VH-VL binders against q96il0. Designs and how they scored, part 241

Target 1, 167 residues: q96il0
Amino acid sequence: APERGAERRDTAPSGVSRFCPPRKSCHDWIGPPDKYSNLRPVHFYIPENESPLEQKLRKLRQETQEWNQQFWANQNLTFSKEKEEFIHSRLKTKGLGLRTESGQKATLNAEEMADFYKEFLSKNFQKHMYYNRDWYKRNFAITFFMGKVALERIWNKLKQKQKKRSN
Below, E stands for the ipSAE of ESMFold2; O stands for the ipSAE of OpenDDE; V2 stands for 0.75 times the mean of E and O plus 0.25 times the DockQ between their complexes.

## First folded at step 8 (VH-VL)

Design U17 (framework fv_ebronucimab; at its last look DockQ between E and O 0.01; V2 from the best seeds 0.00; counts 0 for: pae E 17.7 > 2, placed apart)
Fold by OpenDDE, look of step 8:
Structure U17 (fold): chain C 167 residues (1-167), chain A 120 residues (1-120), chain B 111 residues (1-111)
Amino acid sequence: as target 1 above (167 residues)
Amino acid sequence: EVQLVESGGGLVQPGRSLRLSCAASGFTFSEYAMNWVRQAPGKGLEWVSYISGYSGDTSYADSVQGRFTISRDNGKNSLYLQMNSLRAEDTALYFCAKGTELSRYYFDLWGQGTMVTVSS
Amino acid sequence: QSELTQPRSVSGSPGQSVTISCTGTSSDVGGYNYVSWYQQHPGKAPKLLISRVSNRPSGVPDRFSGSKSGNTASLTISGLQAEDEADYYCSSYTSKSTYVVFGTGTDVTVL
């Protein structure tokens, strides 16, 4: 009985990049590009004495990163799928097979593919506009919290200096 | 080398005809949309006409519609612009411009242009 | 034919950043992501700088960047150099009678 090779269903792995920074790092680390989103994940450093405000900033950055990873992973998959369907449909309409006589994958020329890109971009225009809007909102929020954290750090440094002058 | 070379420009009287040519080299000519873009002396760029690489579909600017005809010979790697009923406002440097692999609306290769002067 | 609106001229000192705006309509710049930018030196053919609003072709310096908001596209030149003195044209696909529309052009001067 021939062993039916288990088609490894590429379970869309939960997009957590397996990049683990060194345990002793006191800095944020940037991983390699994710295979689905092509975005480089950031591992955020967690200070031992993380303030509630710093924690909130870190969580917001992490959530924003996850949102970006999911968006682009899905967008890239959608693009790849629609591109393949377009190519197959056009080849079929031309009466062409999926492979050339030489056994190579049949492709469309640059002019034909330009139509695909036009249609794809037009169809996804609104989606990209919403993404951009939300991207700005998230980044403005992050920047706002970065400012708050910076002010908190300045204030804490000033308090420590005053306490050292009073002793 | 990837290149476009325009020819056929010159001095003509109003109402006359002129045919421009563009010779392409260094790329698969039939896979790209081709365009004519013109620039009047001391003025900006104006799109004139488009032709598809494979379908032969054409489009024209309103300013030249019904007077100009774009065509191509993929076997000769050549683009043409037949210009009829020429007017003084058609005086310009005419560029041949190649579309990209991503879109026919971007022009990644230009010729040096050929000058057309329409004067009485 | 309706051209995209650009400032007539922009100037900057070497090392500064300058931005050129390109304002269209919902039928062109605002409706599609098919905005491109061209550089033209005197007596030369135009050169593609930016495609797809922000895509930089190979061989174009990273100091050139493109963006779009609403009906306005922008080209930013960071770290302005003497060689950047040229005319700059935006372009867009349009759903009107023409496939492509150009901007009015902007003369960039390096002071």
Scores: ipSAE 0.019, ipTM 0.595, lowest interface PAE 5.1, mean pLDDT 87
Fold by ESMFold2, look of step 8:
Formats: structure tokens, sequence, C-alpha cells
Structure U17 (fold): chain C 167 residues (1-167), chain A 120 residues (1-120), chain B 111 residues (1-111)
């Protein structure tokens, strides 16, 4: 996944979500963004008549979500820490304090921050390259099993029609 | 050839530690969730812990949370259970059990177990 | 607290049928189709007998069948044989721990 642009918010939103999903639902559903990863978790429905193939697909989707959440939670924390360190280092080099006269956190202009974003991407290139590779591998597997599940459902529908006609 | 073999059981005093091992063979170990299930003498089966094959995600029964640590080494085809702060009620035969290819909720391969006795 | 209730023992004559009940709640047996059954002979490891309420893995004799109604799952052994004398455990997914819980176990005796 690419960065969202040249600049990110420096502060967390107030009133982080405390959404509480239903204990038992008949459908998958999507919860609020995770505090650390900013990804919306899927809360998976476990159907009463789930086939073995359907279960393998659901397990793969669950594991992929957990992997994705962990990666982005870690990257977001690293990004935030390194961003603050970069700003503090550049302010120190300029002989400026970490706070303005009004008490607001001192910042750098967009061109100065662009240096950070470029360096962060370059420094983390290998991690993001492996993440993208693994993301595509996982999503290919998920798509493949979705196709297998679709074929299984078509086959079962055809077998039911064949059974009715044989009676 | 397809088997699970537990080891590391023995007699220990309360408060001591013990490390169980489970050697797997004949299947692709990293693909499967692995479990520890225990059975106290003359009693039923109790699930203890699992570790996923895909993410390394772990979970524990309330009775062992904070005292036991499950781990795996996929390079050695081995599952481990580090048991700290052992209590008399941990006395049991400990089984290593494999989740199925289609579900982590069913256990289709079991070892013969290793006996842990906690007594003074 | 989260145990599935089974009868302590059941018995039957060779060739007869026995049924083992496994009673839970809407959080497990009643709410989900992730019930399994295990057979355990003395001194041996458990063996998976039934998965997903009624699915019989390859190699398990046809005389073993599973079903459920409401909060109760059942294992039926038709045509009892001497080798069926063993302990039987049910297991189910439970939303309480988001994993599995075992039943109390049933000793099956062939007379």
Amino acid sequence: as target 1 above (167 residues)
Amino acid sequence: EVQLVESGGGLVQPGRSLRLSCAASGFTFSEYAMNWVRQAPGKGLEWVSYISGYSGDTSYADSVQGRFTISRDNGKNSLYLQMNSLRAEDTALYFCAKGTELSRYYFDLWGQGTMVTVSS
Amino acid sequence: QSELTQPRSVSGSPGQSVTISCTGTSSDVGGYNYVSWYQQHPGKAPKLLISRVSNRPSGVPDRFSGSKSGNTASLTISGLQAEDEADYYCSSYTSKSTYVVFGTGTDVTVL
C-alpha cells in the first residue's frame, strides 16, 4: 500500500472509536478503523453450514487481515516516531525551539517535510517491497479460493437440479 | 511417518517450570494450527493453548494464561509449551494436536502425550 | 464453566444402537455447526470421528453418525461392535473464547 501523500496529520483524532460489534451476526461486517493501523477490521460471520472449502477461505482472510493490521500498526508507529525526530533535528539545526512563541508545536514547511517523506520511503523501500509482494501473494490465494468456492456452489446447485429431475 | 511425538514431561515441584516439546513429521508443519490439550488422570480433555501456522497468533485457556507460553519452530517442525509457576492442578497427560487442513477447530492428528506430575 | 455436558456412561449389546448426547448453549452447540466427536481407547490418543456435526472422515465406519437439534448434538453408534468400547468426547466452537471447548466425556460399554 502506498503512502497517502506528502503530508500526514501530526495529532491523533479526539474520541477514538469504541465501536462494539454484534456478538452473533448473520453477515460479515466492517468495524471502525483500528487505532494503530487505521484499517477497518472485518468481523467474519461463521455460517451454520460452512463447507470445508468455505472455512479455508475464511481462515485465510482472517489470517491476512491480522498480518495486514500488524504491518501497518508497526509502520504507522515508526513513521510517527521518525517524523518527530526529523522535525526536531531540523529545528535544532536552524536554532529554533520545538514550540513557537504561542506554544504550538513548531513545524517545517511542505518542501522541508518532503525531504522526510522521500527519505522515509527510501529507507523503508525493502519493507514495502516485501509487503507488496506478500500482499499480492495473499490476495491471489484469496481470489483463487473465492473461485473454488463459487464453483463448489454452482456444482451443488446443479446436483440439486439433477436430484429433483431424477425423482 | 505422519506423527506427533511429545517429550519433556516429568515430576516437578509446585512453582517450578517445565518445557514440553512436540516433534512433527510427515506433513507440512507450518501450514497447520497446533494445540496443546491435557487430560488429568481419570478426567476428560481440556484444551490448553493453540498457535496458528500462518501468523503465529496464540491463545490460551484461562487456567494457564500468563503462566504458559506456546511457541513453534517451523524450521525444526517442533511445537513447544513453556510451563511456569506449575500447580498441582496442572498434573495431566499433555497431548500435541494438529488442526485440520480445512479447520483449526477439529484435531485430526494427536500424539500419545507426555505426563506432567506436579507434587511436593 | 464452559463445558459441554455428556452422560457419564452408556451401554448396549453387540449389534444394537447407542446415542451419546452433548448439550451446550447458544454460544456453542446451538449457535454454530462446529461440533466434532473423538473416540479414545484406554491408554491411547483421541481419534477424530465426526467433524462439522455430521461429517465422517474417510476411514471411519458408516455406523458412526452425528446430528444436532437445538443446543444438543448427538453421536449415534449403530451396530455396536466390541471395538467401539471406549470414551467419547464432543467438542464445539464457542463464541465465549472464540475457539473450542470439550464435553465431559462418555464411557461406552459393549455388553
Scores: ipSAE 0.000, ipTM 0.461, lowest interface PAE 17.7, mean pLDDT 81
ESMFold2 (binder alone), look of step 8: mean pLDDT 92; pTM 0.940

Design U18 (framework fv_ebronucimab; at its last look DockQ between E and O 0.01; V2 from the best seeds 0.00; counts 0 for: pae E 12.8 > 2, placed apart)
Fold by OpenDDE, look of step 8:
Structure U18 (fold): chain C 167 residues (1-167), chain A 120 residues (1-120), chain B 111 residues (1-111)
Amino acid sequence: as target 1 above (167 residues)
Amino acid sequence: EVQLVESGGGLVQPGRSLRLSCAASGFTFSEYAMNWVRQAPGKGLEWVSYISGYSGDTSYADSVQGRFTISRDNGKNSLYLQMNSLRAEDTALYFCAKGTELDRYYFDLWGQGTMVTVSS
Amino acid sequence: QSELTQPRSVSGSPGQSVTISCTGTSSDVGGYKYVSWYQQHPGKAPKLLISRVSNRPSGVPDRFSGSKSGNTASLTISGLQAEDEADYYCSSYTSKSTYVVFGTGTDVTVL
């Protein structure tokens, strides 16, 4: 039985952006666009005295970022794959070979590919709607926790001022 | 503005290495195949190398096979050509050329080129 | 040796039509299905004129047209203008390790 070579599914490597911000940075850093998602990753700053609420906000931001990176990486891969499949299917339907007379991969013209783009967008419309919904939910949650963290910081500053007045 | 800007050319001795860069702007770089094409002084165009937008598939002219390496960084909108074991016959103006969306071997955008001179 | 052969030079008067041939010498059965044409002015980068034998990109004047018969592609410049003085290159696919090949180039002179 010939060993079917395991098609190495190019699993989009969870490419941890090797961009390490300087250790002494007190700010969030934006990395270069990811090669799969084309999204710029953010390296979130971790304060030395991070509160539980600040930590929760940071984790939520990080999870949301990872979710976005994965979504777009997968979407781009799906797009590329389906584009190739569309080209092959359309060539076959036309009675054309997958290769040109010169042995090169045959391709479709811009007009023919316009159908692909329309079909792809239509097919993925619901997926994009769900993405947008979840994007808003996540960002709303992030904004809410940002507000809580802001209030906590104000309260802590007021307590410190009161302690300094009492001594 | 849609443009390609080559850099990294210069004078080098035979057997040395050089790395060319091409910076792309004004279009979604990752969606297009990229090519290097060279032109020796007073000569015609010669295709050098191809790299796909997504798959990373590469191809080389026989004249540069095993010596040159094409690569890209889609995050930086950059194309590269690592040239090793350079020869006098590699002396040329090197163009970065963008493939079309559908026809990756037709070049609808070119840079101004970067000159590579290989001389003893 | 280039797999695509072009005439070294072609000349014409303003308003005339000139044709540049591009002949494939490949032993490949079926020849070069797709041919493109590029214009290059002195000291400039090449510009795509024609793709897929006869497809004219946006911004290319209608006076440029492409055709193919057998293993010979042709670029016709109708109503030749002074600005058409340039080098012209055909290009196509190859079945060899090189995916792209350029023609030998043609110098077009406007008399």
Scores: ipSAE 0.000, ipTM 0.539, lowest interface PAE 10.9, mean pLDDT 85
Fold by ESMFold2, look of step 8:
Structure U18 (fold): chain C 167 residues (1-167), chain A 120 residues (1-120), chain B 111 residues (1-111)
Amino acid sequence: as target 1 above (167 residues)
Amino acid sequence: EVQLVESGGGLVQPGRSLRLSCAASGFTFSEYAMNWVRQAPGKGLEWVSYISGYSGDTSYADSVQGRFTISRDNGKNSLYLQMNSLRAEDTALYFCAKGTELDRYYFDLWGQGTMVTVSS
Amino acid sequence: QSELTQPRSVSGSPGQSVTISCTGTSSDVGGYKYVSWYQQHPGKAPKLLISRVSNRPSGVPDRFSGSKSGNTASLTISGLQAEDEADYYCSSYTSKSTYVVFGTGTDVTVL
């Protein structure tokens, strides 16, 4: 498991340009939020003595992260695009410009924006339901293989102790 | 017609300054992030600087940080690059390039470029 | 400044397919990072061919396609034509900084 809390806390007071994480780290690392998905990526450690079971667990975690990052990156872009299109369309029907007199983007009041949010949620409800289903399926599989890896490690530790006593 | 037109290039001695301009037309300039990209003669493309549309947030390549300043005037549909402390390695054709606020990774509109030569 | 690695040149006969690689790291090309491709004829400004790994803007022929696997993005030109002779650049945004980085460039020659 990575020492996430200590390393994240240790980077807070340092100058950003001077931080240089270990290149041969034996732990997973959590990076800053991705610009598009707003999710923090995990940088997975690949040990030289990784068992096939450990490799499968790591690949499942990597695949799940990529799937999750892609989903939210696309959803964030779609949300932003459709929000701006909605605002522009409603400003046109009101006969208003896209900019205020100060040059700022014109916007709609909260009541008008509520129509957008209701429409967006309704339109995307099924998509997010399937996302939640797939998210739980993936996390169940990860938890299952975490358990198998834990049992494998306990077994290997017991075998090492038996070899030590017999030799 | 959507277009970008650069100007302000020329011959300048090392250590001096030069200011580039880029005039935009045919699109709502303030909605888009703008970039400077340069190309030394016979060489590849090098990203130089970025400025967001409304917020004015900027970013610079390490090679120009502290020497170049990107700015924009949304009222004049114009992008600027103030280049101070010019060096011989800054010699290049400088392109103005349009991006988006959502995805600065691609530039879908480019100008023709303005040549900057830094030589004694 | 970081650069994405591309082959210096690639060649093919008319009608053949060529593929240009663009290799970086997990901080610029890998994972969910977006890659774009540009075509530049001599004396001309670059033209966008591919955005967001595989999206083809309107007006770009369908013989141009993009893909990505691991830390390598690829541009494929199928049905090579004489007008495709040009320089090609990939581009990405790194997750370590706000830099936009370009590839080293690939000279495509039609034999």
Scores: ipSAE 0.000, ipTM 0.465, lowest interface PAE 12.8, mean pLDDT 79
ESMFold2 (binder alone), look of step 8: mean pLDDT 89; pTM 0.926

Design U19 (framework fv_ebronucimab; at its last look DockQ between E and O 0.01; V2 from the best seeds 0.00; counts 0 for: pae E 25.0 > 2, placed apart)
Fold by OpenDDE, look of step 8:
Formats: sequence, structure tokens, C-alpha cells
Structure U19 (fold): chain C 167 residues (1-167), chain A 120 residues (1-120), chain B 111 residues (1-111)
Amino acid sequence: as target 1 above (167 residues)
Amino acid sequence: EVQLVESGGGLVQPGRSLRLSCAASGFTFSEYAMNWVRQAPGKGLEWVSYISGFSGDTSYADSVQGRFTISRDNGKNSLYLQMNSLRAEDTALYFCAKGTFLSRYYFDLWGQGTMVTVSS
Amino acid sequence: QSELTQPRSVSGSPGQSVTISCTGTSSDVGGYKYVSWYQQHPGKAPKLLISRVSNRPSGVPDRFSGSKSGNTASLTISGLQAEDEADYYCSSYTSKDTYVVFGTGTDVTVL
């Protein structure tokens, strides 16, 4: 009996944006919008003398970015699938084809789609609330570490100036 | 006539598997989301699982997640529920329920149900 | 787990109006925006009475009406008839744990 292969749930591939910045760049790079999340990925620069605090900040930013990419990729996929299902069902109920006479994809009017959007938003409200909460928490943490890194850099510059004055 | 007919229920021991079927007629089966809803004896309704008619996407209640698998064959106008690792708490009348054209969350057609009894 | 709470039983005399409440938990503020209602006679399958809070499908008598205020949806049965003796379930949907949630059910008795 042929093993019916487990249909791999099309999890939105965690497609690491293949955007590779130039090797000699000393700056963060912003890539094009990801095709699934529509978010622009940031490639974070890694300094040669990265402090433990800078590394922690970079990792937190990376993790937060990945979290955002995954959330929106999944959300957009879910939205697109549910929208298409709604349109398909509604068109058929109206006795309309999925394509117009001109071969274009048939669409519903704004009023008909308003019902879909309202229900979709209602269904996903709690998910969005959790997302927003976590988004604020993550960004607050990032901002806090940015402040710490800034202070560390100031302190290191002051120490270097004192050492140059003593020699 | 628009109808859903469930089958495959019966008496099973805990830990065993059972497969339910639902035969649909009188409507374009592939256009509608389908659901399983169960009702324990003398209890309320509990949603069990969903499958899209269009995308084939599935969802499960936490109580059955990882144990139950919903599937459909649009060519046969049939809905299935594979139930593995059955527990006493899975004892219920299992209904097949059709989503509406407006929303997959409203069920305008129900079968008569098939009884599943899980007992040692 | 998101639950919709209903009164256990409601009773009325023929010709009276009865109202069944369905209250969502505060944790699912957005999940209970749209509510449906089902009637179930003993030994029968549930029947859809109301969708999207107040939408009545074809074939459902106009004496059945739905409303919602805050987190509480209500089904009103006007001109109660003997045939209305049944269990009534509210339902909504959530993205958290389940796609669909049913209320605890209400037994309506006609006195």
C-alpha cells in the first residue's frame, strides 16, 4: 500500500531574505519587502569589536524581526486564503463565474467585501491584541538596550580620552 | 434534497481508533467548509474540527488536537474524521455540519449524527 | 478556554416573549462580535436560527430575533409556541483556541 505522503502543511517558508548586503558595509541594510510579510528585512551590521551588550541588542533586534516576519507572513497567508474562499463562495451563490467575460478574476463589490473584512478582523482581534502587546514589549526592550549601548560607547570614549591625556 | 448523513460510529475501547464518514448530497460539496461538531450525552454542543472546501485548510479543537484528523473527498462528496487514541471523554454524538456561503462559522445544514461510545 | 455562558433554563407561557442571553468572557473581547443561534429539539440535529447576531435565514419564523449589546447576545422568541420547546445554543468564533465556540445551552420550556 503506497504510503500517502503527509501533505506538508505549506507553512510559509521562513524564507530568510536572500538579500546579502555588500561585504564591506559598516551599516545596517534594509532589503526589499518580503513577498509574504510585506515587511522590509534589515540586515544588521556586526562590528569587529562587538561588545557583549551590542551583541545582545543585535540578537534582540534580529529575534524581533524574525518574530514580526513570521507573524505577518502567516497573517497575510491566512487572510488571502480566507478572502479567496469568501469571494469564491459568494460569486457562486450569485450565479457568477470566477472569471469575467474578459478573463479577469471576478471580484465582489466593496459592500460585499465589507462583511468579510468585518468578520475577519473580529475573528483575529485577540491575535492582534497579543501581537500589539508583544510588539510594545519587544520594542521597549530594544530601546532600553539601545540606551545602554549608547552609554557604554560614551564611557569607552571618555576612558580613551583620559588615557591619551595621561601619556 | 439537501442532506448530510453520518456513519462509522460505534462502541470502541479507549486507545483505539475509529473513522467517521459523512455523505453530502443536494449541494455543491466542494464550495462549502465542513465541520464536525459533537454532543456528549445530555451535554451541549462542542465544535471539533473544520476543513475548508477551497483551500483544504484544517483546524481542530484543543481537546482533539493531535488525535483527530479531518479530511474530505470532494469527488465523493464525503467528509471524514479519523479519530485516534480515543478517550472516554470522546463519547458523543458526532454531527457533520455544513458552513454557509456567507461564512464558514455558521452551520445551516446538519446531519442526524453518528454515536461514538468509548468504553472499557 | 473561551466560553459563552447561557442561562440553564428559560420558561414562558404560550404567546409570551422569552429572551435567552449569551455572554462571552472578557478575555475574548473581539471574538464574540458575531453570534449565531441554533435550536435543537430532543433527538434532533441543531437548526440554524440566527446568524451574524440578527440575520434570520429563510424559513425561520420572524418571531425569532437576535440582538447584541456589549459582550451579551440575546435571542428573543416572541409569541412563544409549544413547538419552541427545545434547547437553544449560541455560537461564535475565535482565533485563539478554536474556530467555533458554542454556548452552554438553554432549555426553553413552554408552560
Scores: ipSAE 0.188, ipTM 0.721, lowest interface PAE 3.2, mean pLDDT 87
Fold by ESMFold2, look of step 8:
Structure U19 (fold): chain C 167 residues (1-167), chain A 120 residues (1-120), chain B 111 residues (1-111)
Amino acid sequence: as target 1 above (167 residues)
Amino acid sequence: EVQLVESGGGLVQPGRSLRLSCAASGFTFSEYAMNWVRQAPGKGLEWVSYISGFSGDTSYADSVQGRFTISRDNGKNSLYLQMNSLRAEDTALYFCAKGTFLSRYYFDLWGQGTMVTVSS
Amino acid sequence: QSELTQPRSVSGSPGQSVTISCTGTSSDVGGYKYVSWYQQHPGKAPKLLISRVSNRPSGVPDRFSGSKSGNTASLTISGLQAEDEADYYCSSYTSKDTYVVFGTGTDVTVL
């Protein structure tokens, strides 16, 4: 699971973007990891003569990407927030400060953190089960439409050959 | 609005049962430990019971062990206290109280309380 | 069951400081056990005043302070004001189980 977590802020100028796809691309393009979800977005190519079936496939893939980005961004934010709260509460219980004498954030070792990781995973178990269920459903649908688009493209190539023979 | 609202109190005879409810709103109920605390008229506070947000672990004061059962329904944001074999000493104002996410014995949100009177 | 011992009453004049003790054992107050304090006005629900021995929640005036030494926790109200007239309870939990215990309560009177 991605380990990035931070609240999104709308303070950046609208002309500045962390993802800049190529100006002229005839293929899907994979961008840099999103800072909240830690997932690489796909920038989908839209052909000039996109069929209705091809459009449905593209939209399904776009929606699946948005769903996946949203889930992991929210999960990473929650994980980071709750991890920091756990560390702070345990340091206070031990009578220690939030920072070491050198100014670095004080941390707990892996054995001390075990309770946090166990609790976080257990409380999010049902959410991850729903995520996995939906992930499989979406991937099945995408694969099915990819097959239909492939057959449509073969059919269109055959129709182009038949059109040439008619002359 | 973040709040806890108790209900289900009333006048009952000794040996009877009551079920108290506590409706929670304004926070993610399933993540927090919940408690019942009671206060007899003119007396101090007495902790009654606890239920964990994650594990469902429960704990009870010795005075109510075996007679009271705490439960929760995270889908309805509700906490319950089933009180069986009620006695006169159970007469009190019953509060529901919210723990914090990681420190489950500190009560940072309280309801208004519901009165239970056990009298022959 | 065991209760944490508090004085029955404490009084002071406006502007003075008062200290409420909460005495238990090494199993409930001593060591690194969390102690909290609650304020309760007549007819109202308790309000968390101090958590984790000395932590003030947001909105609690800094004239309220908490401390702990040995098996005794203390709540100090500096600069006593009329609205501080209320009952005060300490609480803790035992080291052997998951029981929560409250103190006997202290009635603070502003003279």
Scores: ipSAE 0.000, ipTM 0.430, lowest interface PAE 25.0, mean pLDDT 78
ESMFold2 (binder alone), look of step 8: mean pLDDT 89; pTM 0.923

Design U2 (framework fv_ebronucimab; at its last look DockQ between E and O 0.01; V2 from the best seeds 0.00; counts 0 for: pae O 12.1 > 2, placed apart)
Fold by OpenDDE, look of step 8:
Structure U2 (fold): chain C 167 residues (1-167), chain A 120 residues (1-120), chain B 111 residues (1-111)
Amino acid sequence: as target 1 above (167 residues)
Amino acid sequence: EVQLVESGGGLVQPGRSLRLSCAASGFTFSEYAMNWVRQAPGKGLEWVSYISGYSGDTSYADSVQGRFTISRDNGKNSLYLQMNSLRAEDTALYFCAKGTLLSRYYFDLWGQGTMVTVSS
Amino acid sequence: QSELTQPRSVSGSPGQSVTISCTGTSSDVGGYKYVSWYQQHPGKAPKLLISRVSNRPSGVPDRFSGSKSGNTASLTISGLQAEDEADYYCSSYTSKSTYVVFGTGTDVTVL
């Protein structure tokens, strides 16, 4: 019985963005686009006096960011792989080599590539629908916690003003 | 029970590498910043490295910068310290230390430590 | 050189009060806003006693208190007990080189 070689699913390496914000920064930083997801990572500042509610908001933002990074990194890899396979298959069917006489990578015309895009979108439609649903859920939750944090900050500022007036 | 357990310490020669591990239990590991702190025999505490809960942000003491790498696996509730180019001055008891929800700068939970001895 | 300086040793009799100072030497005044204190018994891991200058975690006796004036934080142990014999470390953070710094440590002896 031939040992079915376990196809090592090339899990997109969790590309830890090598972007390091300045150590002295008291602000959130936006890094360059990630090479796999093409999304710009945000490095969230963690204040020394972060409230539990602020911590929860930050956690939710970080989890949502990581979720987005992973989704698009995997999607882009899948897309690139399937695109290359499609091109190779079509070139082979046409009796064409993978390289032109000039040594350039052989490409398909726009019409042939349109078929690939239609098929790819159709195949991944449900995946995109689930992504969109979860994206909305996460962003609504973030917005809700942003509102709570804003209210907490207002309340804390009011308490501090009252204490300064009483002294 | 809330606990941190360090492992991976031992005797190594200068210039060699060692990897420490810290297993966390009893709390949501991913929510907390984690740190390594070391204590040389008969000496004080020295902060070594920090890693955030989710962002993967890291920081290192100048004494270990470029030689040590902190990492974590939140799925395994594990913290790691890869130590390369070890020196005699790296000889210490290495503690895993947990930050709090309110601050990453003080530690409410410590492991018992794992001893690293760097000697020729 | 440690950015936080502590006295090498402090001693007191049972029932007395002792105070340990922690003085920041760094020009980064902003880095010493919050100070924490740890107790370490011989052969044991450090234990958090005080956070944020004066905040006492649950399970820490009321006889431990923290304060700060300028660049000097202080840990006061009131009603000193034999079990308080330990090393004490202050800690804070700096923006220059490290996120966390420890004091030089103070050996507290109960006479």
Scores: ipSAE 0.005, ipTM 0.514, lowest interface PAE 12.1, mean pLDDT 85
Fold by ESMFold2, look of step 8:
Structure U2 (fold): chain C 167 residues (1-167), chain A 120 residues (1-120), chain B 111 residues (1-111)
Amino acid sequence: as target 1 above (167 residues)
Amino acid sequence: EVQLVESGGGLVQPGRSLRLSCAASGFTFSEYAMNWVRQAPGKGLEWVSYISGYSGDTSYADSVQGRFTISRDNGKNSLYLQMNSLRAEDTALYFCAKGTLLSRYYFDLWGQGTMVTVSS
Amino acid sequence: QSELTQPRSVSGSPGQSVTISCTGTSSDVGGYKYVSWYQQHPGKAPKLLISRVSNRPSGVPDRFSGSKSGNTASLTISGLQAEDEADYYCSSYTSKSTYVVFGTGTDVTVL
């Protein structure tokens, strides 16, 4: 349903695929949605005086992002593959071709596609349960390390204050 | 015509330095994490180093930490490995390897390798 | 240590199935950590055969399949062919010693 001039006035993506963050940044940066996972990646800032604990937190966040990106990219690819297989199988059962007379891919109506969505969710139920469990575990761990980093920073400020008083 | 081409290998004495280059073509270099992987003669594969696309985040195998430096120039589609304080055990065929969009831990494109020999 | 264990060699006759194991720990192969497999012919660069445990990239024959159970990943070559004679490596990531670890490698011989 795009209208004339939609490319300039709509909230649609610009269509630019290349991400080009600021040359130098002192904070995390959120990029455009990844083509495969449809998740926005975070580009993590690496401070000059990063402590070992701060580095561990950053690495944990990076690993969690990659895990999440991998999971959804894989699920999206599986979804697309199984959707095409389902459509192909149902069209063959009806004796229909894979293409319309106009050359575009044939598809099924919404009611027919509902069967696919139910089958896909049922088939992948256990995988999504494990994902949900691990998602909570990872987010809890990240929050825990955020707390440890906060305490480390408070401690370092107290050490600096203590050193000034011992002058 | 998607490829990686390594260069800069050669014979070098222990304790000396060498710089490897990897030229990338046929893909958007800046979007992918890049790796160096080595293989000693008659031995298996050993991961050496990693560098992210835009952030410049790096990591190194323990065996090379502090001696090797990975870098990239996204404007030249080039990956580099500066190898300092070379040892006999660094003798290997060095491959340039590209990560996937889904994971920086899976290498879907490899170069042919450049041989580094560290010997007196 | 920090290597994934593979058998040194495996052999089979043409048309038979061969399975290569890749054993690690819960910190590198177990859980939802992804495993990849590479094929390397003599004098050639490695080639990605399997990503994300069981995903086969375009151009890789259907006779190659991957799986994982516990701390062991497996690559199966069904319908073994002469051109499958090569070295095979598994790979995973870990937080213990390095970001990426390779298996010890397996030489597949077609009898």
Scores: ipSAE 0.005, ipTM 0.507, lowest interface PAE 12.0, mean pLDDT 79
ESMFold2 (binder alone), look of step 8: mean pLDDT 89; pTM 0.929

